# VHH binders against UPF0284 protein YN1551_0030, part 21

Target 1, 347 residues: UPF0284 protein YN1551_0030, of Saccharolobus islandicus (c3nj62)
Amino acid sequence: MIKEYYGAETFILNKDFAYILVIGTTDVSLIPGLTIAGATPELTHFTPAADAEYVLLGKCKSINTIPVSPTGIPTPALLTRASLSFINPLKIVVNAGSRILPKIPYIDLQGEPGKDIRKQALSMEKVNNIMENSIKLGEELSNEYELIMIGESIPAGTTTAMATLLALGYDAMDKVSSASPDNPKELKRKVVEEALRNLPTDSLQRLAKVSDPVLLGVAGTSLGFKGKILLAGGTQMTAAAAIINEFDKNKLKDITIGTTKWIVEDKFADMLSLAKQVGVKVLASMLDLSISAYEGIRAYEKGYVKEGVGAGGSAIMALVRGVSNNTLVRKIDELYSELVGSNNLHI
Below, E stands for the ipSAE of ESMFold2; O stands for the ipSAE of OpenDDE; V2 stands for 0.75 times the mean of E and O plus 0.25 times the DockQ between their complexes.

## First folded at step 4 (VHH)

Design s59 (from A24z with K108S; framework vhh_7z1x_3; at its last look DockQ between E and O 0.75; V2 from the best seeds 0.00; counts 0 for: pae E 6.2 > 2, grease 25.3 > 24.2)
Fold by ESMFold2-Fast, scan of step 4:
Structure s59 (fold): chain B 347 residues (1-347), chain A 123 residues (1-123)
Amino acid sequence: as target 1 above (347 residues)
Amino acid sequence: QVQLVETGGGLVQPGGSLRLSCTASGFTFSDYAMNWVRQAPGKGLEWLSGISYSGGSTSYADSVKGRFTISRDNAKNTLYLQMNSLQPDDTAVYFCARESGYWSDTYSPFDYWGQGTQVTVSS
């Protein structure tokens, strides 16, 4: 049900935890800059806010629909909500730098949306704000929890993750995943190669140039937290772990990445080699969506989406508590059917 | 290398019909959702229709619902758009586009596009 890599252990997850969702946006998501009427104009900047709203409320408030592809493939927030419905942990939304703010309570790190990494992603003032405030959040959470799970929502986040890994010295070119089955790499590679020109010597200044607010917020929260951490995500979380390792090498002993089989088995990426290079443990949910009644859900088995909003880590949390694959898929189908009946998936 | 090639465009009178085809190569066509998008002269891109990887689910923009029909033949790696009751406002370049999802490397829902085929509706 769950595959363990690099010394990861599922038994540490049988404790109360808080679900932390770090949201943000980056202008990398606007490259090459196309507007397609009737496809995604509202979802472009609203996706992180909408994902957070959906996980907390079961509906979006910032848009009149859920983030969904033109053919009905839903955001991984749907999988996260389904998994967490069997546990009902405390859910905390953390704004690291989203263009659109969610219409629910959130903690603000006083960051900013990421800019084009080919020039400069973040000012040093905003990097310092994100790091300082997220570390304090982690310290505060340490008083109430022995375990937290941290997920993310940031469109185009695998591009900034690849740039971040490369800037920190890892062999990461073309190894990050994407939402597409075969991981189109030409544009991502070109953007990242340009972003890596003339990097500063200082690690924090390198991150300011090429990273994104969500990676910094995840890393800072982790650095401040004293207990065990499940980083719920795919190749983006290897970049977060790399940032953590840059500032505290001993910290990775308390960190495990929780992801999906679609990420670890992705033939067009190499998540496991990234994790091995960084020195971080990995758990993969072996969730099988092929039994879903809905093609939009079964599209994940074709390699669409694969991860996000902490979907893999959330599934792992449900599975370790004895929730079966069949029960999880039935819940996913139930939630998806509610959205179809609301005209939210037939835009 | 992924390639999408559209054919079937041309000049047609109002009320007429055209069938567009898009031939795909360089990937496993049956694993991907496909879409049709158009661009009228001096206007932006407009999504028209999408079809699931198996062809079992279809969706349409309100502007073309009831007039256009999307279909696919996975054995031939070909996507179709049957266009009926064509109107002058349907004059545009029509693009075949492969679905990437909203959470991809860009905010674009499409990762690969064809070169487009011109459809002109006039008397």
Scores: ipSAE 0.609, ipTM 0.836, lowest interface PAE 1.8, mean pLDDT 90
Fold by OpenDDE, look of step 5:
Structure s59 (fold): chain B 347 residues (1-347), chain A 123 residues (1-123)
Amino acid sequence: as target 1 above (347 residues)
Amino acid sequence: QVQLVETGGGLVQPGGSLRLSCTASGFTFSDYAMNWVRQAPGKGLEWLSGISYSGGSTSYADSVKGRFTISRDNAKNTLYLQMNSLQPDDTAVYFCARESGYWSDTYSPFDYWGQGTQVTVSS
């Protein structure tokens, strides 16, 4: 139920691990399409906090609504929570730069929310803070763990990931994933093209201009951690791997991306090609949600959401430990039923 | 190219009924959840109803619950909105919108919209 790419091995994952969720926001998520009542771009700034809260608590505190789309498609945090429930690892939320802070315990990297990459995403001061503190966090985690899994929650993170990869010299235009089944690319392309104008020559300065706090936090944590690392995600984690490789070309040997079949099978993206360019190994969970009792869950098989909050990596961890697809889906359904209850779905 | 075209709007008296249609093209219609949204004069956009990709699940705003019914025919690439017991405050331009997913990824739960169809409820 797990596919291996580019020499990835699953046996290294059969150890105790800590789940690290790096959260943040980027103002790229505020770039308008159409704003409707109850569903404004500003709501995206609550998403990281809500996701983090849900993973730890099974409920959200920062939002009064359930983290489900108007038609019942849940946050990938539900998959994460379901998968991790079979293992119950240490879970740490790391704030790299969120406009809305979660109402749970978290570690602060002393960063800042990312700004529009068409201008300047982050100050150099805050970039340095994120990197220094995340590296220190990674080092400290090494004192207790030989394996960590890192997830992310940042809306519009695929856009900043694409910009980051391109800024670092990779062929990434129109190759990143999307929560949409067919991955509308026009707006992303326009934003990224503008962001890539007049790039500085220094790599760190380029990252400051077009990246986001979460990618940097993930990269720094990874650089500091001395053991094995599962980067749970798709093209965003590929971008993080690219950043890591920029700072330490030998580090990727200890890093594997854990993702979902929906990411690797996405015909509108090319995550595997990007991973190959970067030189990072990939594992994909072949979780089958088609047997779910809930259409909102089955929507994942139609290409909705695909990844987030470490869903793919978490599923891999559960599967490696012998949890069957059916058992995992039953747990997902259970948690989903609790989440939606008898509540009316609305925006 | 993704296209959504709304039809069925018009003038109706209070208490009357209308059925709106939205014809989709340029994508696999049966893979996408669809929604209806409206914009009244001088007001912002209001979400009304959503339907899952298969039509097996539906949701409604409180403002239209019990009066409006969303449905779809995937074989015809068409979304419907049956509107009953229409009131003057239902006067608006009505749009169909394709759902892009949970807002954890980008900018909006909707990525494509039609041009809209005018509904006017008046005596």
Scores: ipSAE 0.289, ipTM 0.677, lowest interface PAE 1.7, mean pLDDT 91
Fold by ESMFold2, look of step 5:
Structure s59 (fold): chain B 347 residues (1-347), chain A 123 residues (1-123)
Amino acid sequence: as target 1 above (347 residues)
Amino acid sequence: QVQLVETGGGLVQPGGSLRLSCTASGFTFSDYAMNWVRQAPGKGLEWLSGISYSGGSTSYADSVKGRFTISRDNAKNTLYLQMNSLQPDDTAVYFCARESGYWSDTYSPFDYWGQGTQVTVSS
C-alpha cells in the first residue's frame, strides 16, 4: 500500500513522532481568475487557518462554513485527521505567515504573509525571522523525538514552489502539480517567469523574492532537526528539500517525502523528476478511496484534490502501523458524514 | 480544446419554464463537477447550482432552490438546468461552468465556462 522511490524505507517511520503543520498565505493566490457573485480570491486566505483548526479540533472556527467544495469535495485535512486518529501524535501548528490566524494554539515564527512574487514575496527581516525561529524549533524537537512529520497548508503554494526550484537552479518549469485535474500551467508559467526577472545572486535574497513563508518554515525546521524527517506533501516538498540542500548538503540523507499516489501519477507534472534532481527519497501512499460510500471522497481518485495538510504522509504513517485500507476508508467516511451532516452542502 | 456550449435560452412569461443544456467536449466530462452560474443585467456573477461528477450530489443557491433542478447525462456529455416558476428577476445570461476544485492553486472555482445563453422573463 506504499510505493518506494530512490531508496526510501518505511521501517524508520514506525516510531513516536510529532506532526508539524506549517501554515501561511501568499498574495499569489489573489492573482486574478474567474470570480462569481459572493466569492473572491481572498477567501483562500482562510484555508490554512481552517485546515489547522479542522485537523486539531474536527471543526473550523475561523470560517462559518465547512471546508468542503460546492459539490462535496472535502479538504485534504479530512484525510489527515482520519489517518492521525489511529496514531494520535502530538500535533503542533506553526504560523510561518498567515493573514488569517487560526483560533487554536500555534508557534509563531515571526514571519509575514507572502506578497506577490512578481514584485517581492518577503522582506529579508522576515526571512531571517522565519529561518532562525524554525531552525530553533527543529533543534528543540530533537531533544524529544527521533522522527517528525511536517505538513503544509498554503493556497497557490505550487506556483511559489516552481519559482523557488527555478531560482535555485533546478529544471522545474511546468513540473509542479495543482489541485485541479487540468494543471493551469500557462498562468503559473507567466507568473513565475515574471518573478524570475532580476534575481539577486545571494540564495537567501532569491528566496525572499520568489518563495513563500511556508517553504522557509518547513526547510528551517528540517535544518534544525537532528533525526529522521517525513516531509508530508507533494511537489511543494521537493522545493522545501531544495532549500534544505542549499543550506546543508548532507541533510537530505535523513529526509523522505511522503505523498499521495495522485501526486506521483499526475500526468501534468513530474514530481519524481524533481525529487531525483534534488536528491530526495519518496514514499507514496497507495490508499484506494474508490471504495468510499461518498462521491466527494471518491473524487480524489479522479485528481480533484491531490495532496495537502500532510494527507499522504499521514496515510503512510497509519499504513506502516498496520491500519488497513478498508479501516482508513471507513474512518474517512465517518468523518465525512459528520462534517456533511452538520452543514448544508449548498454552501 | 475544452468547450462548453449552452442552449435552450429564450423569452418566457412569468411562471413559465425553460430547460437549459450544456454540451461538453475536449475533456472527460464524467471526471468533473459542473455548475450553473448567471449574470443579470448590470450585476455580477451569481452561482446557482452544482452537481458532482456522477450526478449523485447536488447543491442550490437559496434564490433558486425548489424551482431549478440540475442534472447531467455523462453518456451524452451534457449538463442540464430545468428552470420552473420563472420570474422577471431570473432574467440573465446563464453559463455552464466546469469546477476547478476547492483550494485550487490559482483559486479559481471555475476554470472553463461557455459563452452563455440568454434567458428573458417578461410579459
Scores: ipSAE 0.072, ipTM 0.561, lowest interface PAE 6.2, mean pLDDT 86
ESMFold2 (binder alone), look of step 5: mean pLDDT 85; pTM 0.855

Design s84 (framework vhh_7z1x_3)
Fold by ESMFold2-Fast, scan of step 4:
Structure s84 (fold): chain B 347 residues (1-347), chain A 121 residues (1-121)
Amino acid sequence: as target 1 above (347 residues)
Amino acid sequence: QVQLVETGGGLVQPGGSLRLSCTASGFTFSDYAMNWVRQAPGKGLEWLSGISYSGGSTSYADSVKGRFTISRDNAKNTLYLQMNSLQPDDTAVYFCARGEWDYRDSAFDIWGQGTQVTVSS
């Protein structure tokens, strides 16, 4: 029910772990053509805070309800909460640079929201703050845990991930996934091509130009942590792994990406090629949502959303502990029903 | 090969009705959420309505809720927008667009060329 790639092993996951959710925003989400007026553009700013609140509390404080698309497809935070409900790990929210702060306890890396990568994503001061504080967090977590799972919530994060991979020398153009089944490649490609012009030679300066606070926070936490790490996410986590590898070539032996089959099977991206190039192991949850009672949930099987908030890694953690596909889907349906009721759906 | 073609635009009096159609070809229409978006003279794009791949879920912008109805016929690969109680400020080019908008990263990836709706005396 879990597929193993590039030497990944599920048995290492049968340990107590902490769930770490790194949140942030980037102005890449505001580039014209990536966001349309009236198509929930204001929710883009609130999404990381709302996702974190929902995972921890089962409700959002920063908005009235969990984020759903205009057609009723829920954020992957709902899948994450369902999976983690069978485990109840410690959950830690880490703010790397979100425009809207969550109304729950969080660790602050003293970063800032990312800016337009065609100019400069982050100041070096904020890059240093994120890296130093996230490394320290990883070191502190090493005192309590032998395993952590790190997820992310950042709108437009696959665009910055592609820019990051390319800036570090990987063959990544048009290989990252998106929330859309067919991936809006042309605009993403143009933004990234412009961002990659006039790159600094120093690796940290390149990351300051084209990356985002969440990728840096994930990488720093990983570099500081002394145990095993499951990076819960899709193609964005290959960018995080690439940053880790840039600063510690031997670290990837302790790192595995946990993702969804929807990411691995995305014919409009190439997750496995990216992972192979970086040298990182991959596990994919084979969770089957086609049996869901709800269209919004079944939309994941059609390639909508696919990943985020650590949904794939969280499902892997539940599956490896013996929670069945049917049990997970039942819990997902329960939470979806509670959140949206029947107002938006013909049952 | 992949295309969306809008029809049904035209001139209408205030308080009147129009039905727009959007015919899809070159992809499996029933796998995709569909949307209506408009652009009024001198303004940016405004999302109006979305419909799930099966038609079981719909959503509307506040500006059109109660006046416009989105629907689809998957057997005909056709998306519809029934527009009632039209007002002069509904004057715009109307586009159908394939895709789903969420908070993470997505934009609509296939657009029609648009159909003009003019509401005037």
Scores: ipSAE 0.304, ipTM 0.668, lowest interface PAE 3.9, mean pLDDT 88

Design s85 (framework vhh_7z1x_3)
Fold by ESMFold2-Fast, scan of step 4:
Structure s85 (fold): chain B 347 residues (1-347), chain A 121 residues (1-121)
Amino acid sequence: as target 1 above (347 residues)
Amino acid sequence: QVQLVETGGGLVQPGGSLRLSCTASGFTFSDYAMNWVRQAPGKGLEWLSGISYSGGSTSYADSVKGRFTISRDNAKNTLYLQMNSLQPDDTAVYFCARGEWSYRSDAFDIWGQGTQVTVSS
């Protein structure tokens, strides 16, 4: 089951497609008060590389641990791999600016990791590199495919997405991230407010100040691609769509965001309002993980993780091709059991 | 109104024990993973322990493993941290926080005001 918003139509997805995963990192994740010491810095830096490796190989090469949270919740890359296992599309990893490079083949956009957005996220040289090279990639993919699905992996990417939307003039502060007193979200709001001071007039210069390499890589690839595009992700993809619209007012007719019900139902965000403001169509996977044997998988139904690595869009691709909820959850459980190293005792 | 309130801090001698409580209101407590985080004087935030929404899974930082025990009572909307074998280095403000952090820096979205724990002879 797939829910359609703002004129989105699932029939456009019944075509062969390439899965494009754009990876990167940002130093926004390192701002004091936004990071929790003791478990996070190493995993945060390695997350995009590890996610890409897991989607392509079913295992990580860049980390010595399994990509499961301390409480047993797996990376959304597991959901993506499960969904794509029923389709086997071509998978292309695109490095927009990851601090750690994956140990698999990738296309390099000649970008760099994002820096502190309160000062300057990216140099204009690197912004130009990412945009020029990703547009070229989209143009090249147009010769092989009528449809692509673009996902992302970037820790702290919702903070840069919020800053990007606000810098482009959208009402995004309360819709991307709910601010609460004396917590990381309140500090994020203060970081974003500081980042938005003295914005340049030129759109590319604004993006250079407050955005991130992944948003630019997703937008550039989309701008260059001549066919239909499924942006597989949540509120970060509304920011990518906003960048696309800034440079080509007619392009969003060929773009649909594919996300999860967990994102559209998130009480501390407003995905649908952001999509409406930007003018982008949305599809939501209604995948029900409550029937999973594993607490870590069922945690998604409680609103944990929700999205990433194109999990929602990938589930939509499987569901639209006739893969049932039960079949998809069974595959998710199988991969989770393999990942954790436990024997599957389901009968 | 969404809030978390920590209690149970205080002064304790090295080798002593304390039990911290965190009472949640304004949201469905049983739907959320919960965490304990501390901030020592002049240092940043350090994650200590997490517990799944059902209480079926727990995790600990190496610095507290074997000494601290996290638990929850979903019927009472309360999170606990049993702290044993306390050391002077455990002196910090202790916060409870809602969320899951492993893959994103923004995973903790609701925090309490904290409770002071001082371990001193």
Scores: ipSAE 0.215, ipTM 0.601, lowest interface PAE 4.9, mean pLDDT 87

Design s86 (framework vhh_7z1x_3)
Fold by ESMFold2-Fast, scan of step 4:
Structure s86 (fold): chain B 347 residues (1-347), chain A 121 residues (1-121)
Amino acid sequence: as target 1 above (347 residues)
Amino acid sequence: QVQLVETGGGLVQPGGSLRLSCTASGFTFSDYAMNWVRQAPGKGLEWLSGISYSGGSTSYADSVKGRFTISRDNAKNTLYLQMNSLQPDDTAVYFCARGEYDWRSDAFDIWGQGTQVTVSS
């Protein structure tokens, strides 16, 4: 049900935990080729807020449509909500820098949306705010929990993750995943190569140039937290782990990435090589969605979406507590049916 | 040699019909959602229609809903766009594109070369 890599062990996860969702946006999402210019830019800005709302409420308030693609593929927030429905952990939404704020309670890191990384992603003032406030949040969470799970929602976040890994010295070119089954590698490569020109020497200044608010918020929260951490995500979480390692070389012993089989098996990326280079442990949910009644859910098996909002880590948390694959898929189908039945979506 | 090739464009009179085809090669066509996108003179790209990997789900932009029909033949690796009740403002270069058009998607990753559709008297 769960594959263990690089010394990862599932028994550490059988504890009470808080689910932390770090949200943000980046103008990298507006680069032509990563999205159709003029077609989806506004809705892309709403994605993190809508994801957070869906996880907490089971519905979105910041968009007038449901979080399902025109061809019926749902946000990974649906998989996260289904998994967490069997556990009901405390859920905390953390705004690292989203253009659109969710219409639910959230903790504000006093960051800002990321700018085009080919110029400058974040001011040093906002980087310092994100790091200081997220470290403090991690310290505060240490008083209540021995385990936290941190997920993310940021469109185009794999491009900033690749730039971050390369800026920190890792062999990461063309190793990050994408939401499509195939990867727009040439465009990502070009954007990242431009971003890496005239790179500062100082690590925090390098991150300010090429990273994004979500990666910084995940890293800061992790650095402040004293217990065990499950970073719920794919190749973006290898970048977060790299940032953590840059500031505390002993911290990765308490960190494991929880992801999906669709990420670790992605032949157009290499998540496991990134994790090995960084020195971070990996768990992969072997969740089988092929048994779903819905084509949109089965699309994950074909490599669409793959991860996000902590979907893989959330599935791992449910599976280690004895929730079966069949039970979890049935809950996913139930929530999906509710979503498409609340709208006249053709599926 | 991953490629998409559009055919079927041309000159048509207002109120006429045209069927565009897009032939895919170099990848497993049945694993991918497909789309039609157009670019009118002096305008940006406009998404028109999408179809799921099996053909079980379709969607349309409001500008073409009820006039255009997307379909696919996975055995022939071919995507179609049936265009009815054509109007002068449908004049554009029409592209087929591989991927999901949605607010979460990274991008369409493979594009055809485009085929010109001109609607005039």
Scores: ipSAE 0.401, ipTM 0.742, lowest interface PAE 3.3, mean pLDDT 88

Design s87 (framework vhh_7z1x_3)
Fold by ESMFold2-Fast, scan of step 4:
Structure s87 (fold): chain B 347 residues (1-347), chain A 121 residues (1-121)
Amino acid sequence: as target 1 above (347 residues)
Amino acid sequence: QVQLVETGGGLVQPGGSLRLSCTASGFTFSDYAMNWVRQAPGKGLEWLSGISYSGGSTSYADSVKGRFTISRDNAKNTLYLQMNSLQPDDTAVYFCARGEYSWRDSYFDYWGQGTQVTVSS
């Protein structure tokens, strides 16, 4: 039910852990072609806050609608909440730079929302704040846990991930996934090619130009943490691992990416090639949603959404503890039914 | 090689009806969500309606809800928009678009050339 790549081992995950969700936004999501007026623009802007609220509370406070696409596909936060319901770990929300702040407790890294990477993503002041505060958080978590799982919520984050990998010297053009079954390669390629012009020599300055606050927050937390780390995500986590490796080349021995089969099997990306180049281990959840009663859930099997909010890593954590595929899907369907039924009741 | 071709536009009087069609080729139509988007003269793109890959779920912008109906025929690789009670403000170029307005990414990857709808007295 879990596939192991590049020396990854599931037995290290059979211990107590904290779930860390790093949230942020980037203006890359506002580039023409990535947003359309009238298509619930608040959905994208509020996504990180709403995802965090849903994972912690089972409901969103920052939006007046449910976190479901117009065609019924739910946020991956629903999959994460379902998986973690069998474990009930400590959940910590970390704000790296979200435009909308969640209406729940969070740790603030003193960052800022990412700007257009074609000009400058982050000021050096904010990059230093994110790195220093996230490293400190990782050090503090080391006193209480031997294992943490770090997830992310940032719309358009695969574009900044591709730019980050390329800026650090990896062969990453057109290798990142998207929420669509088919990757919108042409737009991402154009944005990233422009972003890569006139790169600084210094690694931290390169990241300030082309990265995003969430990738920096994930990397900093990982660098500060002394135990084992499961980076719960897809191609964005290969970028986080690349940043980690840039600042500590021995750290990746303690890091494994936990993702979904939809990411590793994505024909329009190449996550495993990125992981191999970076030198990071990968675990993939083979969760089968085809047995779901709901089309919106089965859409993940068609390659929609695929990952986010640590959905793959969370499923892996449940599976290694003996939760079956059928039990997970039943829980996912239960939560989805409540979510959809809640919206209909309001009318 | 993905192609989306809209037909059915034209001139209609206020209160009239039109049915737009979008024929798809170069991909497995039944695996993709489809959308209708319009652009009025001098304005930006406005999303109108979406339909899931099976046709089991549909959604509408408030501006067209109750007047427009999206549907699809997967056997014919065709998307439809039935437009009733047309108003002068519905005058726009109407585009068929493949994709999903997702919770994380809001990007449509293929668009048709558009079909002109003019609502005039």
Scores: ipSAE 0.485, ipTM 0.770, lowest interface PAE 2.6, mean pLDDT 89

